# VHH binders against Phosphatase IMPL1, chloroplastic (IMPL1), part 3

Target 1, 311 residues: Phosphatase IMPL1, chloroplastic (IMPL1), of Arabidopsis thaliana (Mouse-ear cress) (q94f00)
Amino acid sequence: VLSEVSDQTRYPRIGAKTTGTISPAHLLEVVELAAKTGAEVVMEAVNKPRNITYKGLSDLVTDTDKASEAAILEVVKKNFSDHLILGEEGGIIGDSSSDYLWCIDPLDGTTNFAHGYPSFAVSVGVLYRGNPAAASVVEFVGGPMCWNTRTFSATAGGGALCNGQKIHVSKTDAVERALLITGFGYEHDDAWSTNMELFKEFTDVSRGVRRLGAAAVDMCHVALGIAESYWEYRLKPWDMAAGVLIVEEAGGAVTRMDGGKFSVFDRSVLVSNGVLHPKLLERIAPATENLKSKGIDFSLWFKPEDYHTEL

## First folded at step 11 (VHH; from i01 with S51T)

Design i05
Fold by ESMFold2, look of step 12:
Structure i05 (fold): chain B 311 residues (1-311), chain A 115 residues (1-115)
Amino acid sequence: as target 1 above (311 residues)
Amino acid sequence: QLQLVESGGGLVQAGGSMRLSCAASGSIFSYAMGWHRQAPGKQRELVAKITGGDTRYDDSVKGRFTISRDNTKNTVYLQMNSLKVEDTAVYYCAATTYRGWHDYWGQGTQVTVSS
């Protein structure tokens, strides 16, 4: 028995209550520019040869990651010289006393990028005192010979957009009709094994479960309404900060996989169209509690030590 | 570009203790850091890894070795207790991306455990 309720009634919102001293429009403008600027770097690389040595492919990936991150950092620093930045490649940069933390993934879906498989993105989220305030994801679609992009964006309280058009999660209200998405980390530990069992179970009861390989893209697909849910263990803040806000602002629900209130520094995430969230948690939450009972650490992860949060 | 320099190796009696250090030339905050070892004629094997605050150990060293990091000094440590002769190896510090496409390696430090 699943009934539709407002997101605030059923699950705590994860977006910031305010964007602080920077207006939502200004913050959105900069986060979009940052993501698009990084995506220009990635676009320059999408048609470079992949049928090359492994060393050459590794260099292509690492050079693209670093150049995309550098381009994003330049935009952020020019607009907000005192903001704190957490990048996958560059680590922590900037003023640790800042209320603003930029979580940057310059190339989400690195293996997909390396193979030319069309599911990867540039993901930029900015937190205000630990909560997502604005986000943009530039998704690469099409594939070899027809690459294109689309831009997702959101501000806390401002709704979610794709290419300037408002988007909303799907209204699918039965798991049996749902298209679901998950991902698997590269460490084959207990969390990985648990998620393989969840994957197996959900393929039995849904329209299908995709494993596409780019977390920010997967969350944007939930926000767009073309998939109903996405979950994964052990993601990092830069994997999640943008996508979670975009889902929430599209009317979706965001929690930890135990059902608790989500933070981008948590080690699990479940996003959905909202309607299905309680039903998904009926299986996912007990599996997650079982991991905790085995001593698997779900404490906050990759939070900069001196960054002030409400967490 | 990131350079890793191990130190603290040497000769130790079985049952003894030793601490290895790995100094990085830049930020290691976002990286998964690990210690690997390679005995003569053997393949290099992971000993311990630390990612954020999450630690993992090879079964052969659980309870005896502890990996830790100091992000302000960009340094990773391996505390080795109850050493066995089979722990004899060159120990390498490694930094890997979460995505597995890039690894940085130190040059190694010799640990020799004598009976």
Scores: ipSAE 0.393, ipTM 0.751, lowest interface PAE 3.8, mean pLDDT 91
Fold by OpenDDE, look of step 11:
Structure i05 (fold): chain B 311 residues (1-311), chain A 115 residues (1-115)
Amino acid sequence: as target 1 above (311 residues)
Amino acid sequence: QLQLVESGGGLVQAGGSMRLSCAASGSIFSYAMGWHRQAPGKQRELVAKITGGDTRYDDSVKGRFTISRDNTKNTVYLQMNSLKVEDTAVYYCAATTYRGWHDYWGQGTQVTVSS
């Protein structure tokens, strides 16, 4: 039985080595509850009519996003009043002296949600000193008239689960047999153009590249083994914190797009099933380095001031 | 709801400098902050934007305007140098979530550049 040298030997682990004074089980419980609570808010809104004015649609998205975040925050604060929180809508809340940072995307895939397209999620991750310790993503699946959810969760070192069942990345070892996923930001700059070229290239050599529009969902699909990789520039910590842990705990690899060690505060991410990671980097890393050479900033961003990290 | 209040506008001579401030009622950390302007009879246009620490400028103001932020003060600034008559407009502060579905807007501040 050739011991499959776990891809863990090639890339540094990003998950927290410890959860500090709080047990992993307790963190997981709270992160799952938080994500579920947010998801319930989204579920109430998901069936609302979409044939409304632009303003009406925008309001629906905003209201749902804010309400979801508020519900999540309430759960977190009730359990951990002293923890630091980084939310997409609410910004930074709490004491920066905390070792724990909650990264919250109350509605990942707002465009999809607005249109009733089934690729959006509630994403909640908690970091211990900058490293993901626990995560939960509630994905909305199906579509109009048949909405459902599935829940992804992970603790550092505890494996990844979907609806309570263990999940693993695929074993696909050829790019030509792989389904890949990427995303694009709103800024049409050099990074966007570079990613468009990567999209074109990988579309040519793989079974296809999807652009689904929800980073947390995309990463969970890699963890579930139905896609082999996901990459994107300029994601925020709340977009990545949960998904990257879930992928890693599912046996996948997580790096920057230049192949370096990943932090949730990085401006690039590549996740994969591990087996394909080197092959993907053969193309992605040079492209990313080229951006750096052009002066594009890849320094850490959206790191709360004075938040202590062991990265 | 995030409230934005602009200040620092007024009358200035061409070639002069002016600094605008936008004070927010809450944390601006997760928002892309921007300055927009609208001249009479023209559409509102983006002047400068700051996301995290990344800045972007309209070509018409590059090298002359600088956008900056102070998260501790929940304030965004626009330093305007070498002002031109064509810079005359109402300047608006905006806070946008990263995905751009919702913008919070200030009431605007009038900037008038005289020849």
Scores: ipSAE 0.458, ipTM 0.786, lowest interface PAE 1.1, mean pLDDT 93

## First folded at step 12 (VHH)

Design j03 (from i05 with T51Y Y98K)
Fold by OpenDDE, look of step 13:
Parts: sequence; C-alpha cells; structure tokens
Structure j03 (fold): chain B 311 residues (1-311), chain A 115 residues (1-115)
Amino acid sequence: as target 1 above (311 residues)
Amino acid sequence: QLQLVESGGGLVQAGGSMRLSCAASGSIFSYAMGWHRQAPGKQRELVAKIYGGDTRYDDSVKGRFTISRDNTKNTVYLQMNSLKVEDTAVYYCAATTKRGWHDYWGQGTQVTVSS
C-alpha cells in the first residue's frame, strides 16, 4: 500500500473486519456491476434536453432517480436475493435478518444533474453487520457536450481504486495549503448555522473550501488526493456508505465531527487525508459539541429496525 | 410511483381535535413526509414535516399539531389539537427525498373548523 494509512491508534477503522460468507472479490464484483448499471441509466438521461418547465425538469430528475435505483436493485437482487437494501428512493427492501445491508444513492448530486453541472454520481455501498465492506462510486465528470465517467471502488482491507488504479489521499500536512470541501443540509437550523461558521473560518485559513453538492463525489475527491478533507452534518447512510470506505482504503481518516468513531448511521462525518485530521478536529469538534449542548440530536438515524450491527 | 391517500378530516368545532392519516403505497422510510394545507384564496403552505426523526412545524401550528410516522404501516399522521377557524383548509400529504423536488402528493382532505 503506497498510501499513508490513517493513525488507527487515534481513529478506529470503520471498514468491516470480514465480509462473512461472501468473498471480498465477489462482493466487489457485484457492487461495481450495480453502480455501473445505475450509471448507464444516468448516462442515457444526462444528454436529454432539459425541459424549460419546472415540472418537466422535475419529472426528468425523478424518472432518472427511480430508473437508476431500479436497475441497481435488479443487479443486487439477482446476485443476493436475501440481502437487505436501503435505497434513497425505494427505502428498505428485504429481510432485516441479513448481515448485509446495501446503501444506495442512485443519483448523488441531483441538483447538479438537473442543471447539467458537474459533478454527480451513482453511489453503492454494502455493509456487513453495519460496517462498510465494499463500495463503488461512478462519478460523472465534464459537462454538457463532454460527459465522461470515472469509477471509484474499494473493499475493506483491499485498498481504493479509481478506474482500476490504486489511489491515495494527499500528504498535505498544513491547513493553509489544503483544499477543503463541505456540504449543507436542507434545514436552516443550528447545525446549518454552525457549518456556515466553519465554512467561513476554514475559508479564511485554507486555500479554499468548495461546496460542490455531491457527498459521494466529495469523499472520492479526498480519496483521490485532489482535496484534503470533507465534512457535513445530517447525511444519510446512502450518502456516506461508499465514500467513507473509499477514503479509508485510500489511507484517509473517517470520524464523526466530534472526533468519535463513525457509523454510516451517524448525523455527522469528517473525512480527511489523515495527516490534517487532528487540526481539523481542533475547530470542528468543539463546534459539534456545542450543538449537542444545545440539544441538537446526534443519535443514529435511518438504521433499519432489527438489523444486526457490530458497531 | 408512490401513491398517497389522505384520510380523516371533516367538520370539527373550534377547540376540538382531529387526526389525519396518509397511507402510502410503498415504503416511506427514506422519504421526507409532509402535511401541507391550502385555504380558499390562499397559497398552499407547509404545516409540518418529518424526516427520519426530525420534525418541523409552521409557527402557526406549533404546540398544537404533531406529525408522526409509522414506517411499518407506511403511514404518516397529523394530530391536530386546539383547532382554530383559521385552520380550515384542504390538507395534502406530500413525500419527497430530495430538496426542492416534491415527488408525490395526495388528493387532499377537507378540514373545516366551525366557530
């Protein structure tokens, strides 16, 4: 492994220790196929004319989301009929007794897609007893008249790949030399306000903070080493399951924004190149603790009932 | 496509209570579920929303209305207490997974509060 490994003494690994009865290779094969299949649906839609009417555009977005997820589900069900699925559009499907939970975002960055603005992605992750075991993210890059894709993938303990090549987080060790990424939730509550302050502060001390609009893409950019960190409140499991594994396997660090051990069911996430993680937490963790003190809920959410986890 | 069907509603006296239900044709687990209302001559407005366990209310109904969900029944509820005449409207159930993209709407149910 050419990449710097996160300090496991400081930050517990989030990747699954085992893939159970299914081989890592087979799990990876299916997760890649699933993401690819969804991406093909999106590719067919990406070049369609945008209707100038609000309803027309909404229909295009909705249809694309649904069709992509349906295609992904077909692949997963064909290979693993007994696995549990958590999809953004379809919700929970399957038997909660399964140790495997698929977390699917059929179109991460919907607003970007709607406007033809890069980037957006298809994100597929699979958990084993609550921990990410395999992941694939197909990013759409370029723009109108020049759309292309690149594929990120990882297995727990197997490293991270982009288009089949090993990738690694950056070695940047100073915040003032770092390019950072963040996102904002839909609710303009205390968490939103807090993150806006963090955005402002980090903008002042870094080379810049991007707000790109696709969580899975943002995490993959950290894994690729072209950004040093990404953080956000109130993401859902289907937003994070794939990206966090890809970052960790690229040598990066993954925690909650309070510095605690991360679960895909958490309401905060911080990923980084590892080296900068402590420095980032110096500011981010106190801000997050302050939210807790105000009574903001940071309990696990969108966890299927009766799904067995080893968190 | 997700179909939403509202039930409940009707006539109630001011100060009374009413419970609305919205039954979905599929899983609502990943959806933000909301109740909207439209009074005669007014624009449709958000009354209450629930996403996961997080709830949000319009100021006009805070402390009086409670939105809840039962994922096992694919149903969202609106408990309305201390009803006022100004609460009279057609109430609509809505489901969305993405910001700014209202994906599904119910047909609406009439709520009339008499003085």
Scores: ipSAE 0.572, ipTM 0.823, lowest interface PAE 1.0, mean pLDDT 93
Fold by ESMFold2, look of step 13:
Structure j03 (fold): chain B 311 residues (1-311), chain A 115 residues (1-115)
Amino acid sequence: as target 1 above (311 residues)
Amino acid sequence: QLQLVESGGGLVQAGGSMRLSCAASGSIFSYAMGWHRQAPGKQRELVAKIYGGDTRYDDSVKGRFTISRDNTKNTVYLQMNSLKVEDTAVYYCAATTKRGWHDYWGQGTQVTVSS
């Protein structure tokens, strides 16, 4: 029976079972406000001149990134003064005894922002005891002379939305018809080399593989149904926490690249529209196991000490 | 802005040991921290890097140098053992995130290895 096989390919959910003492609706409201408030800072900067000295461009990027993080932190602290926060720029702030950990990327796609290339975002996710509970990503689209945004959001068990409308992953059921996305880290190590081979192979068998440069954007495109999958080695919690929940709540699948159960602190992620997940793993999982056999550890990265989890 | 201050450099005999320290003015938890060196007339080169729990070393120093970090003191260290004359250089501490868009450097500390 072919129709019953599809249920056996489902993967463990990665979202939180409960949001604790804070209701899903309240948590969603704050996570959306935080991401939108950071995005307002970024929007003020998108039209500033880029054809300037390198020092001036670097200062623009740095100032925008830090101001976005500060704006996000203000929203979180005003609403939840005792929550733990992990920000890409400020590191760890707050009470390590908190069940709630906010994973903040105030500017995902920094090089794209610097060039005015329209693939970057503000990404805010909040974990409850290690599992994503609520998420929002504000994506910048359009580019010079026509910048705009759209807001993705999700709560565990509550579905995924874009600009308030429910979204779902695509129904594409063949890799040959799929649009895929990946990314490459700064380190040119064995994981990087392996992903270059995966990139090469998948460009040969799919409709194309994009290397867009913003992990949160890539995952939101899977959730929106305009791409079928995204994978990358060595991402950090702030790169992944929001996007993975949004994909899962849009009906997609989330695993490590070896096919194992995903944690936000893991060092690899594969997200997809679900139906393609086993087919993608047929190639991706063996490549990942080969890396592990060489001693590369893909588990737990940047988890704050003393943050207690159910993981 | 993140300020980095190196210390611990100086003169040492070949075969000896030396420990460099880099004190940061703020949190280094989310940064890739590293040591680079520049010998006279040569390009600045990565010596060692630590990012999260991962370390990476230049081939010329593997087995002799050890990078470590203390996130509570916002300090990164380079333990240098079995020093060679070829290790003579100015050593710089660096902190990097956002693929080099947020790139901070210390003033450098001279290490001189004599035979």
Scores: ipSAE 0.357, ipTM 0.725, lowest interface PAE 4.4, mean pLDDT 90

Design j05 (from i05 with A32T)
Fold by ESMFold2, look of step 15:
Structure j05 (fold): chain B 311 residues (1-311), chain A 115 residues (1-115)
Amino acid sequence: as target 1 above (311 residues)
Amino acid sequence: QLQLVESGGGLVQAGGSMRLSCAASGSIFSYTMGWHRQAPGKQRELVAKITGGDTRYDDSVKGRFTISRDNTKNTVYLQMNSLKVEDTAVYYCAATTYRGWHDYWGQGTQVTVSS
């Protein structure tokens, strides 16, 4: 109808329209408890020695990652015994007929964790029929001798919070005044090369581009309003499910890097304060289309085969 | 701890085909799975890898080898066609975590291609 003309330039929302039979408050309570419980495991490890053998460091990282995931799984299973879970270590667990899919990253930013560099998190998102319904990210801040956390959370339609206080994206309306963030995956393919060029170009026209090393943290910084945008190719559902909802509920925009409607199973993400989104896409979308013409696959990724979605 | 066991190796004549299997003791859904090979006196080299549905191949095997996975059986396969004497090596199955902090390796299976 004509009454919707005033919204024609807005990007489609990605959050769930309902949380089904489980209330938003109940989902939020469990998702926050799950993320905080995983973060308690990580906090126990944050002060352990890092100046050790490389094998000892690798064991510390992997043991912490596994223990965090196990703690998160216990919370989810205790509260929702039949929900489907997608974890970085355990893969697909639970009832595939469930409308609810938990996407768990028990330690986002493992290299940073290994080095004691203060940019890593526990990230838990729950989808309802493929769309984010509730989310929590527990961010580690401060660094050696100063470790602390802060907790981001959101429910679809309920707004975004940090430590219980409502947060909003920034109002910055010019790229030359923006602080931007990106990341690079481990595969050095054409998408990596393209993003290196985007990094170079955006450092020329903005206040700077950070490469911090934890996707969930980067998205929470956009939601908090201390950065204006984050983009990355080839993230997985557990990297993105929580952060994207938190950005959207803070008033931001979420799309694929080609500008299309985002799903958690997509292979690219652009989040921003909204105001800058079209300007960022002017450069990012053509670069992404060029990758498609080179045969880079952007079809859905890591979606459980028989998980029912409304995508 | 994820355990990987390769099978299917042996002797094959040049031009022939062979299928290697790698059985995992747990879920491989979230891992990058790969096949590497090591000929006598040479360094171990990547042959093929698969992450989700994405495959990548060393140039020397493109069009001849196909990597695939069956997540319900936690098994990864390497279909090797048009085999050459140069393909003779011990083939290792590998699994790596998303961020590469540790790798799991099988014990290897010998593939010998005779003329």
Scores: ipSAE 0.413, ipTM 0.762, lowest interface PAE 3.7, mean pLDDT 91
Fold by OpenDDE, look of step 13:
Structure j05 (fold): chain B 311 residues (1-311), chain A 115 residues (1-115)
Amino acid sequence: as target 1 above (311 residues)
Amino acid sequence: QLQLVESGGGLVQAGGSMRLSCAASGSIFSYTMGWHRQAPGKQRELVAKITGGDTRYDDSVKGRFTISRDNTKNTVYLQMNSLKVEDTAVYYCAATTYRGWHDYWGQGTQVTVSS
């Protein structure tokens, strides 16, 4: 087993300790089916001509996003009618008394999709009492005239897979040899400025920092071992729920950007190959603490009311 | 498709207060909700928005306007205090899930502030 195990002594595991009354295999089956079903919708749309008008393009994006989410929801509801669902487009659906919360991004990387620029993804994660239990991400790769997909999946404690094959994070132990990834939020505030500084600093000391535009994809690239780290402020649960589990199960580390224990409801995330995690935190954690000192809110957000969590 | 319906607009004297409401046809939990306004002869501008619990305001309304949401009612509010004549405009409710993409708009409600 070539699996790199995250330094559990340093960083608490985020994956669910149990999947409750539902078997891990069954949960994985449904999450994979859900992501695949959404991806099929996106595939039908990916080759459609891009309208030159702003409205036409917006409609294509919105329609594709909504149709994908609807398809995913149908799969989830068919299998688990009593589960709670948090979707990017549909919001909260279901019974908050459920221990299971599905976090769905039906089209991660909408800007990339809109322009036909790789990559983007369908991301489906399911939490058990607030901790990721199973995940599937279908990445669209290639580009116009050569679109393809690869599928990432994981269960807590079951390892990470890409197209059915075991994957592992890289063993790179030096930042100067690392390819890093980051993203930027919508607000050009202190958090944005701080991340821009981090981007600059890490660009200077690493092989490079990519800004690719799809959080779930970025995390999967870390899990695949083709990048060493990804970090970003103010992602939503549906952006992170699947990717963080896939990284952890690939042997990587997941924390908040201050180095604390991560929840999908946090406003910061740092994932890495594990080995580089302490070095990355040497720069990222102080920057994050500085934001806190300035009064930037890092409390949990987008957590459904009355949803039971063991965080 | 999410439908948005604004209410609460009308005529008010300068220095007065008004509360706008925007009722959505579905869950607004995952949306960034915003209030925009368009005065005669001017471009539509963002007044306030709320993402989760995070609020942002245009400088012209800071300290006077407050945006809030009730997810249980699928409603977003704009409390407007110390109203000025220059606040006169059609106010629109918006729901956004994509950066730079306004997904849904209300029909707008007229707010008129008299001197």
Scores: ipSAE 0.627, ipTM 0.845, lowest interface PAE 0.9, mean pLDDT 93
Fold by OpenDDE, look of step 12:
Structure j05 (fold): chain B 311 residues (1-311), chain A 115 residues (1-115)
Amino acid sequence: as target 1 above (311 residues)
Amino acid sequence: QLQLVESGGGLVQAGGSMRLSCAASGSIFSYTMGWHRQAPGKQRELVAKITGGDTRYDDSVKGRFTISRDNTKNTVYLQMNSLKVEDTAVYYCAATTYRGWHDYWGQGTQVTVSS
């Protein structure tokens, strides 16, 4: 069932207004190819036994992450040798003078992958001067003995797709009818504690809050309309770059947790179907104020030095 | 695959200063970089870490130690001031990704603080 695009007049769009000298279609083609290529690597490893030693499992995860990223990098470099790349495993590669920054998570949801628990994803986004221009997320679905994938993709202004079909956020306009998603980082800081309280609160007032363990997947589920919102603190650019564009292009809203304009370099993110966004922000506001009163830093982070942005 | 090599350790008198360096074989930009230490007969403990530009310290070293990084040199540093005898340990550099699935460690460098 196709839903109408939510009114985003309240929140600034985050997608790139232009893709510069490279066409949106070409960027999309390459991001899809890159994500697919990484996903093929992950698929080869997904059926390997998990009942092995701790070291063996750790090695499997490490090897898969690295191999996926390497495969993705090869595709990006082959097509755009001068672009800047920020990968989870490989760090920053290339010249910061480039207007294009590729944000790559070769295996989002590594814990899920390690255990054979759905879902996890390969996430590839490309920014133009700091704004998402194109994105592709390959989600692994199913589980042992029935693994499959679905592919999300978007270009700024071009809409969001799942397996080549247009997708839209839900029209759910009540929090009590909403399925929400959140995530938790490894660092047990004030933001983590605050999010635990939000988790408790939203669990009480909604149909439920899922903690799935893969940020890119979670955002794609909002874009697909099977969940109404996702939020998390202290994500990295490679965690968010693709998913936020896909949500926005699906008609959803993307902001910081305080309702401010979002950048992939922000320390908080809230995505929703748009309709619920004001209500969610209202509920989140006390927690945000509390964090601010504690002096928690909400400045940009993980922005490559000297990378030019129009944020 | 990321190799870490610590340097700068040695003998220093109490109240003195020392600077440790950790050189990585590749980009450290995406990693949380940390310094750990292990004293004889004790467990390894986190001393300081840096994620992006955010720093965190163990309470025992707050105000005395400073962790910093230079991404252009793929190097992380630990400036240790007002050293105490109890700071004596082997200091290890670590690079960590999400949830510790990928922890890379250096070989360690001995720091000895004499009274």
Scores: ipSAE 0.717, ipTM 0.873, lowest interface PAE 0.8, mean pLDDT 93
Fold by ESMFold2, look of step 12:
Structure j05 (fold): chain B 311 residues (1-311), chain A 115 residues (1-115)
Amino acid sequence: as target 1 above (311 residues)
Amino acid sequence: QLQLVESGGGLVQAGGSMRLSCAASGSIFSYTMGWHRQAPGKQRELVAKITGGDTRYDDSVKGRFTISRDNTKNTVYLQMNSLKVEDTAVYYCAATTYRGWHDYWGQGTQVTVSS
């Protein structure tokens, strides 16, 4: 009973309370179609040559990213012409008065895609008034000569699925038995340096820490129960919006790395199977507080100015 | 294809101030925007960059230069104060796109600081 009180006060849910005027089933249908359509573009490119000039490789990555985003945008606009969209190429598109904001990552794990390393995805999340309402991630697996996909989905309050089957986080209750995942931002700043120390420390006390290179994939692995936690500083809304809902709907916990209530516009995320969340925060939260004391900015990031939220 | 056009360069006396502008042909909201400079006979070097609201500066310009952006006008600025002769260079606006796989560059604008 005491545990219930503690959990109730520490890890507020991050998913939307409602999907608004659009039913959960309808939002889920469109978010899945959007992610699948983007993934079809990526699938056409997975076997193209990678041992080429850097310019040719850069073109492959940028052409694939752009085409995937365009395919996703077409699905969203055809179904919801007035929704607000946040994408890498187009920035902010649509009506700023919309309660719905689509956070689109048309190719999560671009370096992995460029190398043919099988950890990348298409990630589509839609927020209702700032909170994740529906999500889909199409993960690429297998690698050269055996590419395949898995589709993760969730609606707020509706649970999480992989290929249509309900999924749940692991029940692992000790860090020494946990498989952990982290990632590093592109800037070698103080947050990066702090996370290198966290990485080092957690490799000493767990079954291992993976650095796979695709945030949406990492969160889906937590939701699937094959890893226990994922954390990273300085992600953008399109990196996080889908994965965090999928983890929460699979029974996991989602916070900022300081332990505070998570928003898709925050600059840090910790997801876990829930049971391990407090133990992970014992080390991660103080490290994050040290960054704040150095003046590192953790204010909201990439939030569209006019987008109304209930945050 | 994103196009970047710099303006605001010219001749200025040491100790003076100047503001550079970089107008983009499309949204820069999601991009890392930056200013680089190239003095004669030197390689191009990063001066300042901005990602969202986060700024970073080369040590030689900290406290003197300020990068900012106006996402509604798709414009990036470099306010340069307390200018020194060593700041003389062609200044280029850059956008890092597609998660660092491609950079767009402006044509450059000459800044000349006279003693």
Scores: ipSAE 0.472, ipTM 0.788, lowest interface PAE 3.2, mean pLDDT 91

